# Designs tried in a protein design chat: VH-VL binders against q8mxu4. Part 31

Target 1, 107 residues: q8mxu4
Amino acid sequence: MCDRDDCASIASRCTGETIICAFVESITPPKIRDKTGTYELKCPFAEGFTMEIGDLFLFHFVFDGSSEKCTRLTPIPKMLAMVYEKLLKDLRKAKKEGKMIISPTAN
Short names: E, the ipSAE of ESMFold2; O, the ipSAE of OpenDDE; V2, 0.75 times the mean of E and O plus 0.25 times the DockQ between their complexes.

## First folded at step 22 (VH-VL; framework fv_satralizumab)

Design z03 (at its last look DockQ between E and O 0.48; V2 from the best seeds 0.58)
Fold by OpenDDE, look of step 22:
Structure z03 (fold): chain C 107 residues (1-107), chain A 123 residues (1-123), chain B 107 residues (1-107)
Amino acid sequence: as target 1 above (107 residues)
Amino acid sequence: QVQLQESGPGLVKPSETLSLTCAVSGGSISSGYAWSWVRQPPGEGLEWIGFIYESGSTYYNPSLQGRVTISRDNSKNTLYLQMNSLRAEDTAVYYCARDTGWYDYYYGYFDHWGEGTLVTVSS
Amino acid sequence: DIQMTQSPSSLSASVGDSVTITCQASQDIDNYLNWYQQKPGKAPELLIYYASRLETGVPSRFSGSGSGTDFTFTISSLEAEDAATYYCQQYDNLPLTFGQGTKVEIE
């Protein structure tokens, strides 16, 4: 039910889906971080990915009322971190103004 | 638990170079955080000087016109500030602080500060 | 550089009063705004980060709100120990910049 897509707000989501751009802070336990704070995932990172602390990803989460499920991981070049921060900032503004939907099923 | 402690000469002459140290305890300086220097002239506000990432990458306030160098020694768990060509207006309390930014890709807020050390520039 | 302007520069209030301080940014900084408390002869201490997030251990009488360019910091019920200078600080872009400060005195 949160209208923001970041680490600080992900814990308040119960349903729908969201895309979050964040760094891997730790593997065990699984934690991600952005400028808004840190979030410990309820499930471990998906198998088959070789990730390291400090890697940047787009995380696609789906919420079913029990826990978040990471359905997609997209690696992002670290050098583009600031670009994506600006992009997400602009997208957030557009969403608030009803000009753009980041996720059709997101609250 | 993390603690910072600044130390310096206290008095420096104009045109000379300032050297400050910041001893970090209760945590490693190579723990992923960035580390900043901030100064405050007597009775005035706060000015960010710059910071250093774990990688060694540095960023400085353009207002200092290239007079500043920030470095660290991981083996000593110590942060350093060097400032050249000191002026009277450089008189201030100098703080070191932990910045929540890391991995060279973003910066954040200062969640831990040292007590500060007064530096007076006078002939 | 992003300029941060606080208002008022100083105020005096009684114990139990509600106190509000404003901070205006010269450009949109989203929610990347922090509030610090500095007591005489001491270093600043973080109270609020990301506009409205309360730092761990900070009393609930402190709060922050706002986004974009206009932000507010509130002490709901002033205590004697709250006599200090308060600063806002943006971390949207480099260089990091602070407001000029607001001195809060207790009558």
Scores: ipSAE 0.533, ipTM 0.875, lowest interface PAE 1.0, mean pLDDT 90
Fold by ESMFold2, look of step 22:
Structure z03 (fold): chain C 107 residues (1-107), chain A 123 residues (1-123), chain B 107 residues (1-107)
Amino acid sequence: as target 1 above (107 residues)
Amino acid sequence: QVQLQESGPGLVKPSETLSLTCAVSGGSISSGYAWSWVRQPPGEGLEWIGFIYESGSTYYNPSLQGRVTISRDNSKNTLYLQMNSLRAEDTAVYYCARDTGWYDYYYGYFDHWGEGTLVTVSS
Amino acid sequence: DIQMTQSPSSLSASVGDSVTITCQASQDIDNYLNWYQQKPGKAPELLIYYASRLETGVPSRFSGSGSGTDFTFTISSLEAEDAATYYCQQYDNLPLTFGQGTKVEIE
């Protein structure tokens, strides 16, 4: 299962797969940014993309306990930056509160 | 290293219009960042005035009641603040600062500040 | 508008002391809180952003913690050059708002 992080929370990650919605801050060295700050990648950006400073991507990371890999970039329209921030905040709030959604039976 | 320096009149009269400039050096204002103005009455706390994005889009503190215009001149690497209908309570040190807004998104903390310029509103 | 309330308004301490300042937001601001240092006659300087992330070049004796509405700023071993006024500032929502400041003096 794939988690969600921000630039602040990924710094403490040691294992698993995760996704960050962030802007490109720098290509060399590879840095991304969101509302929580800057994160310098411990790995190269995934290859095969035209990337400019100020572009917004979903960055896919895999951690195997010893190393970080950026395995995929998915371009995102910039206007969605705040939508993705709100989604992450809502997911974290739901986890903390333990909310359960009960759907009515469809007929 | 980015450096900011404010300048403008030291003394202005009530009801007049304040015009301040912020000269940026060591970097470009066309760098993706947003740029904020913040003021501080002598011996008091800080009040955010507003910011301008890379695109020229602006947001202002509603407490200033529409009296403020922030603008930029990329060819001079300079930011501007205009505030009309000045009152005694507008007496403050005025700072410009680099805001962490990025290509028209986000906002929020100020990682580089100018030296500030004192503006006194008195008749 | 989000009101930020700092405590105390001032304090005096000796070199080597641990100093703690608190900041309370009028609503949940997640971790979107910054701390600035302002020395007399100077502009504020960013120390901490996103509640606990240290700005580049800031000494490690400065730290921040907290989430939601209650935040703490700590100087672990006060030095003479730390005499200044400290401000918290939220960036969860516009307008951006500051606490009223805490003046730290050296005895």
Scores: ipSAE 0.680, ipTM 0.879, lowest interface PAE 1.2, mean pLDDT 90
ESMFold2 (binder alone), look of step 22: mean pLDDT 90; pTM 0.932

Design z04 (at its last read DockQ between E and O 0.64; V2 from the best seeds 0.73)
Fold by OpenDDE, fold request of step 25:
Structure z04 (fold): chain C 107 residues (1-107), chain A 123 residues (1-123), chain B 107 residues (1-107)
Amino acid sequence: as target 1 above (107 residues)
Amino acid sequence: QVQLQESGPGLVKPSETLSLTCAVSGGSISSGYAWSWVRQPPGEGLEWIGFIYESGSTNYNPSLQGRVTISRDNSKNTLYLQMNSLRAEDTAVYYCARDTGWYDYYYGYFDHWGEGTLVTVSS
Amino acid sequence: DIQMTQSPSSLSASVGDSVTITCQASQDIDNYLNWYQQKPGKAPELLIYYASNLETGVPSRFSGSGSGTDFTFTISSLEAEDAATYYCQQYDNLPLTFGQGTKVEIE
């Protein structure tokens, strides 16, 4: 499996960071779903954060050898799901072709 | 555990309207999936007909030239396909299927299919 | 529309043989490709989704690979019950389109 920015490949990722745009499929256990499949999150949702099934988020994941850590959740209007899918696809292509390198910035 | 079951008239005359139903069990049609119709002429390949998403929005194959309407009844957990002005070439097995997509224009793959129902267009 | 071309259209092989089917897309579809099995008189059944992911419950002898425009479907050790027609299908863009199918017969 390849290291990609999708649900199908997140389990095989061991290092680095990525953004995944996915719907909340379930809360308990926490599962997200995108066009590539479903993934059960190993990290809990932030305490006190209101999340509903069907919500769309950008998930920022950081990987450190064993499991993912969700560092940021960005809510996205559901009607823009296909837009962000295409944006991420274009981003993947740009990265693959070496045309774009995205570096993390300090918070 | 999701199951789909198509039903229809079996035989339809040319120029008439086809009405098919798809009864869904083991899951709700409003449970965060898209739903689709796909058809297959005898001995031929598969042709996608259209989608209905959770919101109720639809997408259709342009090849059908506006002859198709997909709808649903949440209270009956049933999908519907209507196709107008039937032609002989519309003879096919019609399948309903669940798609792992969700909201508008966000589609995935077909993880569950009905058994299909044969529709023959003949005078 | 995105055209999907499968090769071969048909093949015959013996039990225990390895079988490979190819699918070519008319444009880059990333990994948005699925493989279905259709046995005579039955509905299609999902085997592989997103190019290489095995659907739950599907035997491990089935596999998929590829990305972009060229994809492969493999049965590592053919069994008698694998006699069927196999279809690739892209879901990168609407309308969804299928390959013409590959009929696999058992000698």
Scores: ipSAE 0.863, ipTM 0.945, lowest interface PAE 0.6, mean pLDDT 93
Fold by ESMFold2, look of step 23:
Structure z04 (fold): chain C 107 residues (1-107), chain A 123 residues (1-123), chain B 107 residues (1-107)
Amino acid sequence: as target 1 above (107 residues)
Amino acid sequence: QVQLQESGPGLVKPSETLSLTCAVSGGSISSGYAWSWVRQPPGEGLEWIGFIYESGSTNYNPSLQGRVTISRDNSKNTLYLQMNSLRAEDTAVYYCARDTGWYDYYYGYFDHWGEGTLVTVSS
Amino acid sequence: DIQMTQSPSSLSASVGDSVTITCQASQDIDNYLNWYQQKPGKAPELLIYYASNLETGVPSRFSGSGSGTDFTFTISSLEAEDAATYYCQQYDNLPLTFGQGTKVEIE
């Protein structure tokens, strides 16, 4: 199953697929930000999108060993930023307590 | 690098209105960040006053009982604090700071601070 | 409002010592906890955000750990310039609140 990360936790990821809900901070170099901090991508943003600094996306990443690939951007309404932050916070709490993991999906 | 500098009267009387300015240099206040005011009574800890987002939307500490207005003038690259109905308990060093809020969302850590300005409320 | 309690209120230590300060939140704040240093007569400066992330340019002798309600700040080898007051601050919810501070003095 696809994991969920934040800008702080993705820095240590080396394998798997994950999703980050974050704002565009910079296009060149590619940087994203959320409530946990800033992350500079090791790969270009997925192509074919009109994006501006301050836009909110779900960023899909695939990690294969030491390789990082941004495979999809899903635009989402900015008003949902705090909703996604709370959902990720709930997931972190559930993982810490050893409960069954529930993965939210993009609307 | 962003630099912040507060200015305003050092001595004010009870019941009057405090007006402070925060001049920002080395960067634009129209950069997506939010901007906070924080105060510190002499010899005491820190109290968050409120912040203003890129859009001009504000949030205030309820402990200040609705006495606070934060505003911005993008053309002057300046932030403002107004606090009315001053009391002796409002004596403090007042700081402005860049908040990590981003385009009306998030908030919470202050990565650049002004030097602070002491305001004494005395009759 | 989330109350932040620091311990100790003050301490004295020698250059080269390891110094530890704790911060306890009145409710679970996830990792939304920052640490600031304030030298006498100066503004606070951000050292650590999101519990454990070192701000750019901050020496690596400073570190933070913890999550939920209990957080720890450590100076691994105290230097004379580290004489200051240290504050924790939560950013889980508004209003933003600070601990009362811990004054660190050099013996």
Scores: ipSAE 0.721, ipTM 0.890, lowest interface PAE 1.1, mean pLDDT 90
ESMFold2, look of step 22: ipSAE 0.688; ipTM 0.883
ESMFold2 (binder alone), look of step 22: mean pLDDT 90; pTM 0.933
OpenDDE, look of step 22: ipSAE 0.804; ipTM 0.931
ESMFold2 (binder alone), look of step 23: mean pLDDT 90; pTM 0.933
OpenDDE, look of step 23: ipSAE 0.785; ipTM 0.928
ESMFold2, look of step 24: ipSAE 0.705; ipTM 0.885
ESMFold2 (binder alone), look of step 24: mean pLDDT 90; pTM 0.934
OpenDDE, look of step 24: ipSAE 0.799; ipTM 0.925
ESMFold2, fold request of step 25: ipSAE 0.666, 0.636, 0.628; ipTM 0.877, 0.874, 0.866
ESMFold2 (binder alone), fold request of step 25: mean pLDDT 90, 90, 91; pTM 0.923, 0.927, 0.930
OpenDDE, fold request of step 25: ipSAE 0.814, 0.794; ipTM 0.931, 0.912
ESMFold2, last read: ipSAE 0.640, 0.671, 0.632; ipTM 0.875, 0.879, 0.873
ESMFold2 (binder alone), last read: mean pLDDT 90, 90, 90; pTM 0.928, 0.928, 0.927
OpenDDE, last read: ipSAE 0.837, 0.846, 0.860; ipTM 0.938, 0.940, 0.943

Design z05 (at its last look DockQ between E and O 0.60; V2 from the best seeds 0.67)
Fold by ESMFold2, look of step 22:
Structure z05 (fold): chain C 107 residues (1-107), chain A 123 residues (1-123), chain B 107 residues (1-107)
Amino acid sequence: as target 1 above (107 residues)
Amino acid sequence: QVQLQESGPGLVKPSETLSLTCAVSGGSISSGYAWSWVRQPPGEGLEWIGFIYDSGSTNYNPSLQGRVTISRDNSKNTLYLQMNSLRAEDTAVYYCARDTGWYDYYYGYFDHWGEGTLVTVSS
Amino acid sequence: DIQMTQSPSSLSASVGDSVTITCQASQDIDNYLNWYQQKPGKAPELLIYYASRLETGVPSRFSGSGSGTDFTFTISSLEAEDAATYYCQQYDNLPLTFGQGTKVEIE
């Protein structure tokens, strides 16, 4: 199962695969942002995409210990930014309450 | 680094309209960020007034009952606050601040503040 | 509107002491809480955003924790320059709202 992170939580990730919905804040150095703050990438953006400051993407990351790989990015309409923020907030709340939830992307 | 400086009349009469400016230097107001106004009555806490996005879209504190207009002039790198129907409780230090809104989305924390300007509404 | 209640209203402590301030939200605000420092005659300055993330350049003796409705702000070893009023502020929903402040004095 592919996890979901935000700009705040990815800083402590060292294993697995995860997805972040975030805006491009800067290209040099590469920075992304969401409602939780900013994150400076440790890897180049995935190849094959033209991106501009202010674009919204799903960023797919793979971690193999403590090294970071950005493997894919998927363009997202900007108006969905707050929908993804709400879904992630709901997931965090459900985890705190110990409830079973399904992945918003998968199901 | 981005710097903000408020200016306007220090003394205003009740029922009149307040007009404040916020001059931004060290960066462009057309940078994707949102820009907020916040006020603080002397010796009291902070009250958020409203913000304006990069696009010019605005949101205001409903407690101000529609008396506020926030606007911008990108060519002058300047933000504006107008508040009509002034009352004694509008006496405060007025701050402008860079809001973390980004291209019409998000909002909420203020990473750069102006020095503030005191506005006194005569009794 | 989300009401933010700080405690205590004021405190006095010696250099080197550990100081803790609490902030309570009237509803669950996830981690969308910030802390500001304001010295007399000056504008507020952002110290902490998203409950626990330090703003750039903020000394590590400042920290924040909590989630949901109950948050704490800690100065681990008080310094003379930390005499100020501290405000919490939620950014979960509009309107943005602040706590009433906690004045910290050095004895």
Scores: ipSAE 0.711, ipTM 0.889, lowest interface PAE 1.1, mean pLDDT 89
Fold by OpenDDE, look of step 22:
Structure z05 (fold): chain C 107 residues (1-107), chain A 123 residues (1-123), chain B 107 residues (1-107)
Amino acid sequence: as target 1 above (107 residues)
Amino acid sequence: QVQLQESGPGLVKPSETLSLTCAVSGGSISSGYAWSWVRQPPGEGLEWIGFIYDSGSTNYNPSLQGRVTISRDNSKNTLYLQMNSLRAEDTAVYYCARDTGWYDYYYGYFDHWGEGTLVTVSS
Amino acid sequence: DIQMTQSPSSLSASVGDSVTITCQASQDIDNYLNWYQQKPGKAPELLIYYASRLETGVPSRFSGSGSGTDFTFTISSLEAEDAATYYCQQYDNLPLTFGQGTKVEIE
């Protein structure tokens, strides 16, 4: 099992599902950024969805072992950035302590 | 490649105000990054002064007791530092640096630094 | 404020030696820890970010590890050009804070 809930970890492209909270760094090419670094998405942003550089989103990814698929985008108010950062930090800590699995399908 | 270059008066008297500039080249100052000032007294370690987000919001080190103002001019692609009521202990090399932080509640690491400019506070 | 304590304050080693520097945070900072190299008369340069991620262009002989409160920076095979002062820095909480530095001299 691997961590996939941040930009640094998503690059490993493990199988299963994950949710990442990150800012949109660029549209073309599609890049997201968080406190762990930058990741260029292998799939484009959903068509018809209006977003700008700097927008904060929850990205739901599904991995098939070769690439990630963004299945859902949830816009998050920028003012909640610290809240989600803290939440992810706590979840990561819980996982390390064997108290929680961030992604139940993370294999 | 982003480059930063600090400039200042070199010598400032006690109680006077310090004004520094940081010219950014090779990239826009409004490109989604934060911009910080960091200082280093001679022979000592590094102290973070503060930064300004792309939104214009700022954060400062509480140790500076409200003596600092950081601003920017997008049209000039320039970062500014103002520090009031200078003391001898404010003598240091002052650096500007790019911070990977983003919009108001996000801060990161310093991936680009200027060469620094020495500021000596003396009568 | 979060205090960062480095050890040792200084060390001397020979070319080819392995060098290890430690950094301890006064509280849990997850992996939000960076390492910088500062050569005499020069500005600091980023080597490692997010505890263990190597900055682009940095030689592979540099590495970082650790999480929570205890972190390690390693130079696997010291080169003459590595003579410098190294700093750790946390970005978990404001104000951003640095370790006191470790001066590495070449014998």
Scores: ipSAE 0.672, ipTM 0.890, lowest interface PAE 0.8, mean pLDDT 90
ESMFold2 (binder alone), look of step 22: mean pLDDT 91; pTM 0.933

## First folded at step 23 (VH-VL; framework fv_satralizumab)

Design j01 (at its last look DockQ between E and O 0.67; V2 from the best seeds 0.65)
Fold by OpenDDE, look of step 23:
Structure j01 (fold): chain C 107 residues (1-107), chain A 123 residues (1-123), chain B 107 residues (1-107)
Amino acid sequence: as target 1 above (107 residues)
Amino acid sequence: QVQLQESGPGLVKPSETLSLTCAVSGGSISSGYAWSWVRQPPGEGLEWIGFIYESGSTNYNPSLQGRVTISRDNSKNTLYLQMNSLRAEDTAVYYCARDTGWYDYYYGYFDHWGEGTLVTVSS
Amino acid sequence: DIQMTQSPSSLSASVGDSVTITCQASQDIDNYLNWYQQKPGKAPELLIYYASHLETGVPSRFSGSGSGTDFTFTISSLEAEDAATYYCQQYDNLPLTFGQGTKVEIE
């Protein structure tokens, strides 16, 4: 399982899904930033969504091995940025230690 | 490209207050970054002093807590450092730097640094 | 506070040599580790961020690796201009802390 839950590592794609918590750095082109760096999104945002520079989102990405597909955007209060960073960090650690069972979401 | 330039008195007496400025050019201090002060005593390593965020909120190194105030003037695109009760051990080159952090308590890495300004504390 | 310990404190090598510097954190800092280069009389410059990501414009002879507590900085083929002091720095938790530095001299 590849680590894809941050901006710096998102380019190292593998098949699967991930959630990234990041700020919107720019709208055109769409770029996001977290503690690890910046990434220019390769997929368009969903229509009807208002996004501003500085907004914090959870980005749900699906990777097919070639590019990411943004399937869901969840706005997050900016003050929770570090909280989600910590959550993701803990999640990564748990996964590495085999303590997390990733159940496929039956959609 | 973003550029930072520190300026200060050069010499400060013990117990007095240090006031430094950092002029930022090539970018706005209100552009989604945090701004830090870092110091380096002669021949020694680096010590982080503190942050100021776009909101104006600050974080300081606990080792210097109570003596340091970081502020900014958006209209002048300038960063400030105030340090009270100076001691000989506060002698150092003082750097301002841009941190890739964003919003309060969110911090990153220092991607741009000023040239630094030497501050000597001596009677 | 998180203590960062670099090794060695100083080294001397010839042009063309491979140079390796290590940095050890007093606790797990994930990949939140940066490497800076400081030449005499100059300000530090960012070389590597997030443990292994090369800053834009930095020569490819510089690299970083590691995760958790143990990190490595490598210059694959030393050049004369690489004479400097190198610092690791963690940004996992506040206060931000630096290693004591490694002085690299060219023979």
Scores: ipSAE 0.770, ipTM 0.926, lowest interface PAE 0.7, mean pLDDT 92
Fold by ESMFold2, look of step 23:
Structure j01 (fold): chain C 107 residues (1-107), chain A 123 residues (1-123), chain B 107 residues (1-107)
Amino acid sequence: as target 1 above (107 residues)
Amino acid sequence: QVQLQESGPGLVKPSETLSLTCAVSGGSISSGYAWSWVRQPPGEGLEWIGFIYESGSTNYNPSLQGRVTISRDNSKNTLYLQMNSLRAEDTAVYYCARDTGWYDYYYGYFDHWGEGTLVTVSS
Amino acid sequence: DIQMTQSPSSLSASVGDSVTITCQASQDIDNYLNWYQQKPGKAPELLIYYASHLETGVPSRFSGSGSGTDFTFTISSLEAEDAATYYCQQYDNLPLTFGQGTKVEIE
């Protein structure tokens, strides 16, 4: 199982939960994107939940071996997109080198 | 499916200004994507010129900065490249491409390309 | 600027051969590396993004690997239609830069 938390890695995830910082790329079909690529959502959203093209969210995914659930959308300011990208890049590099990992939500 | 088509003069003189257009069809340029220009001298490699974001904000290759202006006309679904002070070294095929930049953030790879237009700079 | 160096500059191979092209970045670019194919007289076409992800519709004989500074592009079983020039391109930082290209010819 891949342990990277980005659009490129989420397609291979089948269990557990993860948080992805991504823009909405398309509504029909529902697609999200970050700097690593695009991902077409396989999960239904609860009624009354709104996702608009160009919005930046933290997507909270839960995988149950047979299903993908997006349980939470947290809107974040678009200006922070590059901050999250850099933080995740630094964490990926630190994990690769065996160094300490800081929380991606701390920035 | 998004399609891009460049057009402009095939032959221009040194010191003149190049003006190219990129007509986009099968989709809107007001789609959130960024749009890049890339050039290729005959028999040589590819050089990124610059891009324009959804907002109209631009970034240019420093090797060309000061000579290049990229602009857009959303009502005509068209992108423009202007390059002044042309030199023989500016002879190249010029491409426009859809850049994976998104709403003023990111940039990256070119998933759709125009067919290119050859521009020759000669006395 | 991030310099991208491809090897070899050209090669000749027979149909059915495995072909490998390398691309080296002058600094760590994570996985922000793409591969393009350009057939004679045509525009480049995206094959691979984010080092290893195939664009939709790209045949499975094409693959990419690597991270950091060293990247590899492989055609597992060369076909006649693969005669083209191949370019790597980084998108870690601006300006976006390409390798000098590798021309693949069929013997």
Scores: ipSAE 0.532, ipTM 0.851, lowest interface PAE 1.9, mean pLDDT 87
ESMFold2 (binder alone), look of step 23: mean pLDDT 90; pTM 0.932

